# VH-VL binders against Cytochrome c oxidase assembly factor 8 (COA8): the designs that were tried, part 74

Target 1, 167 residues: Cytochrome c oxidase assembly factor 8 (COA8), of Homo sapiens (Human) (q96il0)
Amino acid sequence: APERGAERRDTAPSGVSRFCPPRKSCHDWIGPPDKYSNLRPVHFYIPENESPLEQKLRKLRQETQEWNQQFWANQNLTFSKEKEEFIHSRLKTKGLGLRTESGQKATLNAEEMADFYKEFLSKNFQKHMYYNRDWYKRNFAITFFMGKVALERIWNKLKQKQKKRSN
Key: E = the ipSAE of ESMFold2; O = the ipSAE of OpenDDE; V2 = 0.75 times the mean of E and O plus 0.25 times the DockQ between their complexes.

## First folded at step 3 (VH-VL)

Design f64 (framework fv_ebrasodebart)
Fold by ESMFold2-Fast, scan of step 3:
Structure f64 (fold): chain C 167 residues (1-167), chain A 123 residues (1-123), chain B 108 residues (1-108)
Amino acid sequence: as target 1 above (167 residues)
Amino acid sequence: QIQLVQSGAEVKKPGASVKVSCKASGYTFTSYGISWVRQAPGQGLEWMGWISAYSGNTNYAQKLQGRVTMTTDTSTSTAYMELRSLRSDDTAVYYCARDHTIFGEVSPWFDPWGQGTLVTVSS
Amino acid sequence: QAVLTQPPSVSVSPGQTASITCSGDKLGDKYAYWYQQKPGQSPVLVMYQDSKRPSGIPERFSASNSGNTATLTISGTQAMDEADYYCQAWDSSTDYVVFGGGTKLTVL
């Protein structure tokens, strides 16, 4: 029994894969490069006595990583698609086939590809500027919370010294 | 207050589809995932799948692959789970739960849970 | 873990210690999680990452995980603790979440 008329509502992949980190790792783990973004995901070690502030910092770093991964997955996909379209269009205009005599994809020389790169960069200039701005904002926030965590750890060490002397 | 509120009970015929909603409030929706877990009457918990509220990436239990679709609407902080080609053995209470897994950190514990949606599949 | 095994039922007297086990191949190499479910209610997280207690869960709840067995321990068990308890783990090979079959805790 075919599922004719069934609504097709599958969620398309965003280009971010869920990786399988080591179980109960005592160290940060770095995964293989993602197919789309070409970035390596990082699994952060969670200490047994993680404070709420330390958890907030870790969540900020993880959220920033997912945001960064998604941005580059989308950019790389767009770049690859537009590059292929540009090459095919130029080869047709020149009256050339899409494949060489050796069966490999026909390519354009560096001078011809320079036009594509200039257009792509110009077209995406504002998008990349917003990315850099948001990247800076995120890193500022992470640095701020790293400072707060460092102060908390210093304070806790002082409290522990006081407890040891009291006993 | 962190809360997940699900849509109401459904009664469906075999072969139909059902779509359950799960509205999140009290936290940043896009910073977490949503897992779906079902429980047949008098039976245990069965994990159905996970979706990232940020990326929309999904992972479905093998048994349900091809019949289930999970989606999110970030503008309304709502997750959806659609199950197609319903059978009588799909009769269950369906739960959504906040999954602490985010990119780079697999933290698949569930807190809070929605109130559950009873889906009855009968002829 | 592909399969997690729990005893179907455990009975204790009020004030006694209840122990609920969850067994799986090399479960101690994975994190275990525990949920409490009362009749007609949603599950509630009572333990995460083997031995960590969420805010709001009484100190009488504790847990451990080593070798092939994770254990949820409830000291000074109260009538209000009567519920079904489920263990959970994550299988990294399949990226699937697995639940144990559940244990009915009776306090008599």
Scores: ipSAE 0.000, ipTM 0.542, lowest interface PAE 11.7, mean pLDDT 81
Fold by OpenDDE, second read of step 6:
Structure f64 (fold): chain C 167 residues (1-167), chain A 123 residues (1-123), chain B 108 residues (1-108)
Amino acid sequence: as target 1 above (167 residues)
Amino acid sequence: QIQLVQSGAEVKKPGASVKVSCKASGYTFTSYGISWVRQAPGQGLEWMGWISAYSGNTNYAQKLQGRVTMTTDTSTSTAYMELRSLRSDDTAVYYCARDHTIFGEVSPWFDPWGQGTLVTVSS
Amino acid sequence: QAVLTQPPSVSVSPGQTASITCSGDKLGDKYAYWYQQKPGQSPVLVMYQDSKRPSGIPERFSASNSGNTATLTISGTQAMDEADYYCQAWDSSTDYVVFGGGTKLTVL
């Protein structure tokens, strides 16, 4: 009896890409684009001797990535739904079917679609403004912590050199 | 206030026809469509079809093709639904509802609804 | 034709959270709409475009979509919320509107 492959029910996008890098990786890995957000997830490397400051930086990067994944997944879904419904509405108004005489999906012309894009952007303008603001805040914080980690590493290297000269 | 007011209850014999009216007020009639939905006693909602108040274009549920006709009168802001060759299983409350799938409105949702018209088909 | 499946009934105690599900093929790519119908009354829109409330609908009503399942959630359910609830979607393949079978919500 052929084992009916359990169709993995695409469970709701738990925002964490199931991309697992090789266990022996000593660097960050970039996964394929997520099917919902279209963003490439990063799997962050965890050093064996991770400092508290390095850990804080890693967590902040992870949180920011998750935030971005969720935002764009939702935005892309909303966009796709509204686009389809706009096309439907417009075709109905024109008295056109959803399919052409050739059986292809009926589409609107570029000019009509331009109106959709304009309206969509207008409706979501405030949402995008808030996203951009928060994106800058998060990236500023990440950059700040990257600087701190860099200074910490320099200081630790200097201390090690002094100890080697004293022995 | 946006309102849809339907005609009164009807009692018909099998094989007869019924025509239900739905008068719209409080909005631009030609900017929206009208959908018709029926509900048999103790049953769920069944979509019957849609008409554009702007173009007059219609789409009917497959089950009702050939028996249903939807029309609009823009001068009176009134929609009509005619159902022919009535059967006992056509006994239901018939609702008109404002359909939002016109002039760039997204998705076919219904708001508001008419008060409903009971149509009874009995021998 | 697309089919939307709802549980026939849901029971909840006053003040608790009620959840009504609506499942259908490719519902994740479509908006779901929700209607409340009380006995002898017309349906009333309670949620549209997955998570939007019409004017006059209490904030205790919310909706979400996950994959092929839409969920209507009523937080702090009240006796006045006892009604039949219907989900509705549009089938792009047939250009038809489809309703779920309805869910009777009882507040015990």
Scores: ipSAE 0.013, ipTM 0.570, lowest interface PAE 8.3, mean pLDDT 85

Design f65 (framework fv_ebrasodebart)
Fold by ESMFold2-Fast, scan of step 3:
Structure f65 (fold): chain C 167 residues (1-167), chain A 122 residues (1-122), chain B 108 residues (1-108)
Amino acid sequence: as target 1 above (167 residues)
Amino acid sequence: QIQLVQSGAEVKKPGASVKVSCKASGYTFTSYGISWVRQAPGQGLEWMGWISAYSGNTNYAQKLQGRVTMTTDTSTSTAYMELRSLRSDDTAVYYCARESFLEWSPGYFDYWGQGTLVTVSS
Amino acid sequence: QAVLTQPPSVSVSPGQTASITCSGDKLGDKYAYWYQQKPGQSPVLVMYQDSKRPSGIPERFSASNSGNTATLTISGTQAMDEADYYCQAWDSSTDYVVFGGGTKLTVL
């Protein structure tokens, strides 16, 4: 085989990635786009003295990433499947084969495909609305916890400075 | 209460296949991975592979590639491990274990099933 | 032979400190985990991410991981701590979980 082994596993148990950051790095790492969701995974740095609050923030970010990746992977798969079914159905209705004389996949023009896009968006409208609502809720929660972590870090640094001055 | 309950002991002839089940309860099944680990009598722990209950993605130990298949049934919160072309050296206790994402680290197991003894003999 | 090497046995008297080592190339660059297994029972996680203790595990259990060696330390060892102990790491190059060969802890 030209390449050794299977795709590398993401730090999240839900994913498999071809990219994995070095262990115990001091930086977050960004991976290549996932094959199915087309989103780049983030591998989070885990400090050795992580506070409970920092752990909660990291967990929330990871859960949000996994939720987002699954949503788009499922949506893209559903889109591709239904698109192919639509094309086959329309070609059959027109009395056309699934392949051209040259052996290429037969296709529909942009005007004909517009019907599919309208139908797909319409039937998925409520699903996308709920996604957007949940996305805003998750972003709000993440921003809130980021603020709390920042305040905790500032307070800890101020405490250290006070202790140094007392000596 | 988080619990993993496995199917009962199996006795198989060489060349047969075995399928062990692992029913999860007490947590959101799709939020965690399930790993399978076996232990031959008097021997140590050997990792066999992992499956995501979220994505269905799998990763199998090289030694078992082509002989093992891991699946999940989300509707019953059950994971399955099928091992084919059984040999006498496949005699072992087979464990399922939950891989926790809560600590942001891959490949560790916070809850284990009770184990399933699979005996391969003629 | 496992990639992670453990001594096959360690013996201590009650109340003494037991140290169980786990050696692997650049193991300190990876997270190490520890499991306790008593005869006829499933393994139990006793240490995770090098040095963190799960809820329900006694405070006498501690661990470290640096360089090529991870160490599980049991202070004031009790008879109930007698068991087989396995270290575990994740190998990012293969995406495989690897276990040490196990150490039988005897408390006499």
Scores: ipSAE 0.000, ipTM 0.470, lowest interface PAE 16.9, mean pLDDT 79

Design f66 (framework fv_ebrasodebart)
Fold by OpenDDE, second read of step 6:
Structure f66 (fold): chain C 167 residues (1-167), chain A 123 residues (1-123), chain B 108 residues (1-108)
Amino acid sequence: as target 1 above (167 residues)
Amino acid sequence: QIQLVQSGAEVKKPGASVKVSCKASGYTFTSYGISWVRQAPGQGLEWMGWISAYSGNTNYAQKLQGRVTMTTDTSTSTAYMELRSLRSDDTAVYYCARGYPDFWSGHLYFDYWGQGTLVTVSS
Amino acid sequence: QAVLTQPPSVSVSPGQTASITCSGDKLGDKYAYWYQQKPGQSPVLVMYQDSKRPSGIPERFSASNSGNTATLTISGTQAMDEADYYCQAWDSSTDYVVFGGGTKLTVL
C-alpha cells in the first residue's frame, strides 16, 4: 500500500514572540504584533508573593493567549495560501500571467476578490463560530477569576488593618 | 439577467466556412471566457475550445486545430466561432457557454449556455 | 486526452433514487460538474464543486466524489428529471474541457 504522503500541515511555527520585558517591570507588557497572528502578545507579570488564585488566573490568561495566537496564525496562513491560489487560478482563466508586462505582480480587481472573500468566509463560518464560543467561555472564566483575586486582595488588606489596630 | 444569444441556423456546403456569433449580456464580458461546445445529432457534447474575453487567448481542441478560430469583440460583448473546411461530420448544434472558474480548483465549468446554432453541412 | 466514462442509460421508477456515475483518471483530485439536457434544449448546469447546486436546481439533486468516480444522485426522481446527463471535468495537463459520453435517464 503506497504510504499516502502525510500532507505536512504547515503548522505555523510556534514562534513565541521573544519579547522580553525589562526585568524590573511590575506590570504586564504588551509586545509588538506577532508576524503570523498579528496579535500583540502580553507578557504577564509574576508577583513575588503570587497567591494560588493569582497563579491560576495568570495561567488561564497565558493559555488563552497561546490559544488565540495559534488560531489566528493558522487562520492567516490558510487565508494567505488560499488567496494566492485563487488569484493564480483566476489569472490563468483570464489568460494572464502572474506578472504584468511591466513586471508587476498581477492582481485581481475588487469585484473578483469579493468572490474570494465570500467563499472563504462561507467555508470558515463554522470554524469562526466555534472560535467565538470558546473565546467567550475563556474570557468568562478569566473574568470570574479576576473577581476572585480582587476579593482575596480586599480581604487580605482588611486583615492587615485589623492586625495593625490590635497592636 | 445573464444571457447568451447565438446567431441563427446555417446551411453550408462541404469545404465552406461558417461563423457563429454569441452575444453576451447581463455580466462583465471581459471577466469571463467563452467556450464553444458542439453536439452532433444524437451524440454527446464535444468541447471545441475556449477564449478569454479579457486577453483574447485561446485554447482549441486538438481535433479542430487549424480549422477553428475563436474571437471576441469587447465593444459588442460578442464572441465568434469560425469553423473552416466544413465536412458532413461537422453537422451539429453549436453552443456557446460562459466559462466560470471554480473557486477551489480554478477549473472552468459552464453556468450559462446559448440557445444553440444548428449548422448543417450538405452537398 | 482524459476520458470520462458514463453509463449510456439509467432507468428508475418515479420516487426512487437515480444514480449516474462518471469515471475518469483525472477525477481523483478534481471536481466534476454535471449538466442536464432535455431534448431540443441547451445543457443546464445542475451541480458544481461536487456538492453545490445553482439557483433553481432542486435539493433532490446531489453529487459526490469517491476516488476517480463522481456520482450524480437524484432522490425522489420525478418524470421531469428525464433527460440526458453529462459530467464534465478539466484536464489540467492540456487545459482541455472533457465531457462524459452522457447518460440517458429514463423515468419509468
Scores: ipSAE 0.133, ipTM 0.695, lowest interface PAE 2.4, mean pLDDT 88
Fold by ESMFold2-Fast, scan of step 3:
Structure f66 (fold): chain C 167 residues (1-167), chain A 123 residues (1-123), chain B 108 residues (1-108)
Amino acid sequence: as target 1 above (167 residues)
Amino acid sequence: QIQLVQSGAEVKKPGASVKVSCKASGYTFTSYGISWVRQAPGQGLEWMGWISAYSGNTNYAQKLQGRVTMTTDTSTSTAYMELRSLRSDDTAVYYCARGYPDFWSGHLYFDYWGQGTLVTVSS
Amino acid sequence: QAVLTQPPSVSVSPGQTASITCSGDKLGDKYAYWYQQKPGQSPVLVMYQDSKRPSGIPERFSASNSGNTATLTISGTQAMDEADYYCQAWDSSTDYVVFGGGTKLTVL
């Protein structure tokens, strides 16, 4: 059967995208940026002889990726919706319709939009603070397990060399 | 003076990749996004995607998902667009253009354009 | 994905008013933008946010956007205005940019 390299992409309910890596890949594969999170998903390669430690690292990286994509997809959707609501609210407060008397769209000036960005950042300050805290915790854990996996791989190489010499 | 200066013309074979650069000057690079727009010979403008020079966030046209990557290097004020798995119908002039004021405002339009880079894909 | 329809060509005599239309479903509920492109050159922004004119663009250029149709109007059309004109809209629901097919303006 002919090998097909057609890319497949699905979008999860939260805006998180999924993708299919090329067949016969022996490496981690990076997909296109998700429409909603703007983050590139990584499909992790699973070795045939994956150790329990390697599996723990891989699952931690997968979970962290899913958590990160979910957070940013939801944040971007919230931003877009609240921006639209803010514009409508301010136009209504000014006694203006969504359109000018000439039939053109009524807009907010740069100073008024700056107020929205300040309010959005202030409103989401605690949420972003907790995100950053958790992001650092996850990165610390990943770095720690990457170190453990590296040591395990070195030890396995030395063990295999010893076995080769005994024959 | 605000300028976007692109890399030179390229000739590629089908299946190859091309990476076009766009060097910005005359403004704060991280305050604006960069879009890429292409134009096949004798045809109209086709939007490919956008990148924020501040956050690195990207948004690509659905048709090009999986084939295009946009990046920036803030130290050199340069944006890049890489297109992979080139086909003959990718032959076009590729433009970079400054997104104004930025993606977060919801008003993506292009106030300054690069000179264009001709990419020819032929066997 | 939204589709923007422009007439392929528009012809006017020097000094006449040129009208270039851009049609799309509920386009008046979106911002419209206009670009001018001369042969061998990059596009130039001539109108943004429906009706606003960038610095350096002559006052002869004006635009409107209502219902399903955005219109670029060039009063007292000059030979230098001969070019291809493209409309553009940004769709906030998809975060995609869409261009019209372009209109060739001939001044004869």
Scores: ipSAE 0.000, ipTM 0.450, lowest interface PAE 19.6, mean pLDDT 79

Design f67 (framework fv_ebrasodebart; at its last look DockQ between E and O 0.01; V2 from the best seeds 0.00; counts 0 for: pae E 14.2 > 2, placed apart)
Fold by ESMFold2, look of step 7:
Structure f67 (fold): chain C 167 residues (1-167), chain A 124 residues (1-124), chain B 108 residues (1-108)
Amino acid sequence: as target 1 above (167 residues)
Amino acid sequence: QIQLVQSGAEVKKPGASVKVSCKASGYTFTSYGISWVRQAPGQGLEWMGWISAYSGNTNYAQKLQGRVTMTTDTSTSTAYMELRSLRSDDTAVYYCARDQLYDFWTGSSPFDYWGQGTLVTVSS
Amino acid sequence: QAVLTQPPSVSVSPGQTASITCSGDKLGDKYAYWYQQKPGQSPVLVMYQDSKRPSGIPERFSASNSGNTATLTISGTQAMDEADYYCQAWDSSTDYVVFGGGTKLTVL
């Protein structure tokens, strides 16, 4: 459960991509996988004659991408942080240091690490369930607006053809 | 073994141009950018701009816009920086540095590998 | 007009802890990077993403970034650490890279 008024200590720092598509691009452009979320960012093309409905669809896709990127970046950060905290706490319980005698970082065996993975998955189950629900809701909305834009473009094409025939 | 090797020192007259090369090796050139940074004698680092070897896109520091052109040749894994209409305050060591460019969440990249520097002296 | 401000110099005795600050508006909301430059040499990355250390950089180098200030800390300072140190961040309003003015660390 989220802490009331707490700092966002368990979230990734905010950042701005320096990814820049080719000049004069007329298409959406897909970049390489993001380091933290492992998702490919999309730079959305903005046409000169974008309709209000087309703009709403583009913004919904942008918002969904940002939401999805942030979720997975936060999950990856939380996983890494909780993994190290688990290892650290189990080493302290055993009375061991954080490093071996050779200076390498001390670790737990596979059986002990399996306990972490099971606990992490069960602890985060509800969060992933809410994510799946929201993901489906967003993708349904995007598909719905894609259909509306497609119909708008067909109607505009028919209206333009009807105008030419009447002239 | 990642390496950036720059062209040699140059002496130019005011009003001339200079083109510095930066040959990259040991990594996939087209997956990164190149930033150019200069340092006047006894002064700090000044960022000049970057170019993406992936897309060819550039971004130049405002002070240098109109005078600088950055290009790449992906077949030779080489970046170029050309500075035109040289003046005495352009005397500096010019560095190329590898730039990650597309770290979506951080918005900024470390310059993790640097060239050896190219001294450009502008004198009459 | 984003600006990263560093003190022009810091002096420490050998074996003591040196701290070099870098101040900028909302700097803690972005990643900070640190470079070491010795006379006649290219800069070398010594800290990245606020507090991460590249391979080959001694553990006595550490860094933090919160609020408006990033800090590079060198514990057990050695004569070989004498150099100029630069912080670096991104100016999100212009998409430019910004360097601090540099700090000369003197070990005496």
Scores: ipSAE 0.000, ipTM 0.474, lowest interface PAE 14.2, mean pLDDT 79
Fold by OpenDDE, look of step 7:
Structure f67 (fold): chain C 167 residues (1-167), chain A 124 residues (1-124), chain B 108 residues (1-108)
Amino acid sequence: as target 1 above (167 residues)
Amino acid sequence: QIQLVQSGAEVKKPGASVKVSCKASGYTFTSYGISWVRQAPGQGLEWMGWISAYSGNTNYAQKLQGRVTMTTDTSTSTAYMELRSLRSDDTAVYYCARDQLYDFWTGSSPFDYWGQGTLVTVSS
Amino acid sequence: QAVLTQPPSVSVSPGQTASITCSGDKLGDKYAYWYQQKPGQSPVLVMYQDSKRPSGIPERFSASNSGNTATLTISGTQAMDEADYYCQAWDSSTDYVVFGGGTKLTVL
């Protein structure tokens, strides 16, 4: 009797992308879109001689990515749930079933759906404002540390050149 | 005030039919549906089906298909549930509830108002 | 047919936090609703759309959803909170409503 492979219960995605870059990679890798957030995860390269500043930048980028993944995964789920309930509620209000007489899925017209989108955006406006604020804060911080890392690398290259000239 | 008032208790013999009424007040009856839920003694809640007060369209639980009929009278704002071919296991308290999924405009919720329940006893 | 599973009973001391779980396949994709039923009374909606509270329901009632498990939480549980609690979900594929088996909350 062939062992029916245990269907791996899709455990709630622990934010760890199953995508593993090649071990010999010296650059960041972009994974496929996450099924919940639809965001492409980045696997950050870790240099052998990573400076404390480079490490801090990497960690900040990773944390920001995780934050984004969680936000959009939740937002997409909420959107899908709300949309489905909206459609169903509207159909019920109209006394319509979920399926037409032809067996097709009943849908709302574009105008009715526009009302949903308007309402959804209105209800989530504050949430989106906070997200945008925090997104800018995080990205400004990342950009700031990118600048510091760039300066550090330049300085280290100059020191190495001076040592080679002195020998 | 929104209220659902159900008919009184019924005692029936096996094989008989029972018709329970649910009179709605305090809201626009045709803007909502009515769901029926039953609860056997000491048991949980069981959804029986739904009817639109607007169109009269219905959806019944698979277990009750062929035995249950839900109707509405818009002139009296009353919903009716008829259960046929009664069995001993149909002994339960029957509830009507206002049924509409969450309304984005009014903030109304499904099953936000319930009737007081109607006891139906099926005994030989 | 989708099945919602609840613990048959939960006991809590007055002032403590009670947690009632409801688990079901694909519940993460659906909204959970919660009802309170006291003996001899009709059910009362206490939570809707996973975490929203109807008017008149005390703030000590909260709910959340994580994956395929919905949780009703009652903080500072009072004697008056002793009741049966039912979770409910809607199946969009069949347009059926499904209730959990119910949980008896006892306040000791």
Scores: ipSAE 0.475, ipTM 0.798, lowest interface PAE 1.2, mean pLDDT 89
Fold by ESMFold2-Fast, scan of step 3:
Parts: structure tokens; C-alpha cells; sequence
Structure f67 (fold): chain C 167 residues (1-167), chain A 124 residues (1-124), chain B 108 residues (1-108)
């Protein structure tokens, strides 16, 4: 069959990509970067003999990924809107139109854009602090459950060795 | 409980536009997408496109690109599908159906609830 | 784009097993879905993710998907199962949903 590519309409920056991983993968599947969050989604492999503990870990990781995706999609939308508003505001202050003499979109120089980045980071300081706090808490929980799963897997392997030895 | 209720049947002339509504109830509207599917008389199902009720992001079928626009109003939990430059071969029953927002968690897009359908007749 | 091919009709006697196929290139690498549509009614989801049944769908409905062919199987077919059946798959490369042409199931 011929290969075809299609561009998706951009109607909302906070949207997420529709994504379908290959079926029956025996490992986690990593997709392309999401259009709005710029993060790669992970589809977690579910083994046939998944324990309740492994299920808890997987669900926690899935929930953390959804939270992370939504946070960055919204952050990128906010950044883009505020950047455009800043540029328009500064051009009005200078008495300049939105387009140059050559018909190109009017832009600010690097020094002026540095002012925007400084302001944006300062303005969003508390938001990023809360994000980092929650990210820290989620990673601690994930690490804790990963440790418990590792211990469970070690004991299961030891049980299999004992079974083979007794036969 | 979970219900999608569509607007009533319409008769249009070639070249006109039609806008079909789909009002959702019984679930959190912004946690799902809405797909639009049409069916010409005596023919099969044809997917038209998808919209996220969360973000408003859309993906349209290639053959309808440029003629279709999908929107949502989260305050009324209503999805809309507008089809422009109508032709006689656009005569069909148009369905809205509940779809997933993030199919990478399951690798799937089940249409688990469907509206009752809206007959759009295009005739001169 | 992916094309899904279904036989236009399948006939069985009451109580017999009906099998409806859906063929597409590497369909087994994608999830398949099945819908039942009776005259004048909206489609109803009867199978999702290849082989899972929604709540309210009888146990006599089952499905599989491997290689190039997905199959919907109705054991102990009843008169009430007479309907058009459509398969569906999602193609991640085009971000496009595709339906099969539909199969009319007749219970003789």
C-alpha cells in the first residue's frame, strides 16, 4: 500500500495526539511527541500474570503520565498566547505596525525577548514550584512501588528455583 | 443514562450548508471525544472526523477536508458538525458517537454510545 | 489508507454458529471493533479491542483478530441477531478510522 502523510488541523494548542501503539507488544511502547505537550506518550505493556502490586505501579505511572501531559500542554498554550500578547504590546508602545516594510511579521530583538522570558519565568514561579513538588511526590511513590515489585520478582524467581530443585 | 441526542432531520439544496448538533448527557463531556459517522441510504458506515471535547482538537477524513468543521460547546455539553458545499451524494444519516480522548492508554477507539442519527437530504 | 473487506452477506440456520470476517493488511497489528445495526436503528458496539464484550452483550458473541483477518463469531445464532455487522479499525499512521463495508447476517 502507498505511504501517505496527512497534516492535522490545529484548532486548540491544549489538545493531545491520538495514538495507537502496535498490538501485542511484549514491552512498553513509546510514541511520537504529542503535538501540544511535546512529550512522548508511553503505552505500558500488561503481562498476562500481572500481580496486584504490578497493577498498582502501572496505574500510578499511567496517571502520572496523563497529569504530566496535561500540565505541559496547558503550559505551552499559556506561553504561546502570552508571547504573542507581549510582542503586540511592545510594538504598540513603539508605534510600530504588526508588519515590517517588507511585509514580514514584525518581531522584537533578542534583548526584548529576553525581557519576556524573564517575566514569564518570574510570573510562573509558584506554578512551577507546585509542579516540581507534585512531580517529586509522584516519583517517590513510583520508586517505592518499583522497589516492592523488584522484591516480589526476586521471590518469585527463588520459588521457581526451589520448584526445579525439588523435581 | 448516558445519552447523545441529535438535532432533527433537514432538507437542503445543493451548495447549501448543514449544521448538526449532538447534546451529551450522563457523563463528563470533557473526558471524551466525539466522532461523526455518516451512512448513505443502503450503504455502509463512513467516518467523517473526530473532535476532543477537552481541547477542541480535530482530525477530519481526507475526502471531507476543507468542507467539514467540528466544534464543541462545553457549557452545554454539545458537539456540532457543519458540512458545506452540499452535494446530492452527501444525502445520509449523520451520527455522533462517543470516542476516547487518549487512545494510547488502550490502543483503541471504541464508539460505545451513539446518537439517534440525523437524516440530511440534499435534493434540487 | 487501510481498507477493510467484509463479505456482503452470511446466512445461518437458528442455533448454528455464524462467522463474519473482516480482512485488511496487517489488521492483526491493530485493534478491531464490531458494531451491530438493525434497520432504522443506530449502530451498537458488540465487541471492542479484538475480543472484549461490552456489558449487556450476550456471551454467545466472541471475536478474534490475527494476521490479516478479524472474525466475529456468534454461537447459537438467534433470530434477534439478524442485522448488519460492521468491523472498524484505527490507523495510527493516518490518524483515521476505517469501517468495513458491512455484512448482512440472515437467520434462515
Amino acid sequence: as target 1 above (167 residues)
Amino acid sequence: QIQLVQSGAEVKKPGASVKVSCKASGYTFTSYGISWVRQAPGQGLEWMGWISAYSGNTNYAQKLQGRVTMTTDTSTSTAYMELRSLRSDDTAVYYCARDQLYDFWTGSSPFDYWGQGTLVTVSS
Amino acid sequence: QAVLTQPPSVSVSPGQTASITCSGDKLGDKYAYWYQQKPGQSPVLVMYQDSKRPSGIPERFSASNSGNTATLTISGTQAMDEADYYCQAWDSSTDYVVFGGGTKLTVL
Scores: ipSAE 0.000, ipTM 0.472, lowest interface PAE 15.8, mean pLDDT 78
OpenDDE, second read of step 6: ipSAE 0.310; ipTM 0.750
ESMFold2 (binder alone), look of step 7: mean pLDDT 89; pTM 0.927

